VHH binders against Interferon-induced very large GTPase 1 (GVINP1). Designs and how they scored, part 2

Target 1, 242 residues: Interferon-induced very large GTPase 1 (GVINP1), of Homo sapiens (Human) (q7z2y8r1479to1720)
Amino acid sequence: DKRLFVLSILGLQSSGKSTVLNALFGLQFTVSAGKCTQGAYMQLLKVEETFTEELGFDFVLAVDTEGLRAPEHSNKSKDRDNELVTFVIGLANLTLINIFGENPSEMQDILQIVVQAFLRMKQVKIFPSCLFVHQNVGEATATDQTMDGRRRLEQKLDEMAAIAAEQEQCLDVTCFSDVIRFDVNTHVYYFAHLWDGNPPMAPPNPRYSHNVQQLKSRILMTATQESRGNIMKISDVKSRVQ

## First folded at step 3 (VHH)

Design q9 (from e2 with S102G E105T; framework vhh_7d4b_2)
Fold by ESMFold2-Fast, scan of step 3:
Structure q9 (fold): chain B 242 residues (1-242), chain A 122 residues (1-122)
Amino acid sequence: as target 1 above (242 residues)
Amino acid sequence: QVQLVESGGGVVQPGRSLRLSCAASGSIFSDYAMGWYRQAPGKQRELVASISGSGGSTNYADSVKGRFTISRDNSKNTMYLQMNSLKPEDTAVYYCARDVYGSGTWLPFDYWGQGTQVTVSS
């Protein structure tokens, strides 16, 4: 039986999420019909054999989800998003939360669902990791906007954690870092425009390339730390996704 | 081609410090992200810290954050790991690694050399 590292990505727009996955894996990730739960697409990526012992896993299972901000026709739409996010976060060793632009206000619903899902996982003693990825941040004022963005994101996450904890009657939780190990200064990545020119044929912006390497390193670091615990096997995922 | 040589390991008591060095030869050093892996007996190898080609971005494993600092001197083609407040759990062979680009498979980092032993005994 082979060992899996499960990487999931959540966000508002499928094109932005796929861009991150393609940058990390050199266009190896493709959206496929695969065996899937409604709203999720899975792709297996083989780890180079010379690294499997060092990393502690044989494959990366990349899980991409449909955009979660579907127009609401009824309250049932929210329940479906909650179920999908809870399933995906519960399955994953690491979840990437894709934010388009610098302002998380449009992600309010997703942040609420994500924080609630992590709180539920904490209560059953499952501790998946998360990283936030902001795409299409302004380059000219990136430093000042990035600092404001981090502060606002942390504030919103802490507010959502307090609300979720109150609803679940969990008074030992007062901020998001009480729910999951999280540092806004190291678990949030800001990506300027992907391409230095007219996509898709233009080369990547040098700053974007450097940021991809940083994100890739963080993903690998998380993966190697997870490999020390009980790691998921391919047979476990097959049994769980039926 | 590029070769990496680790140095600076040793035996120290808990709470002490060590600085590891990784000297590189060959290609333009600043073109590559680099990092440190470690492996303790009977355990899987893990990535400890990484640094971008320019040195402008760094990442650390949670177990070492606040205690270890990675840096590089591109003029000397050398990368460093400053290890402070060492714990018995930090005992491992430490390996220098370089990012490899342009593969069809997921290749996080390649490493070279035989590593350098760090032992923290009490």
Scores: ipSAE 0.000, ipTM 0.208, lowest interface PAE 12.5, mean pLDDT 68

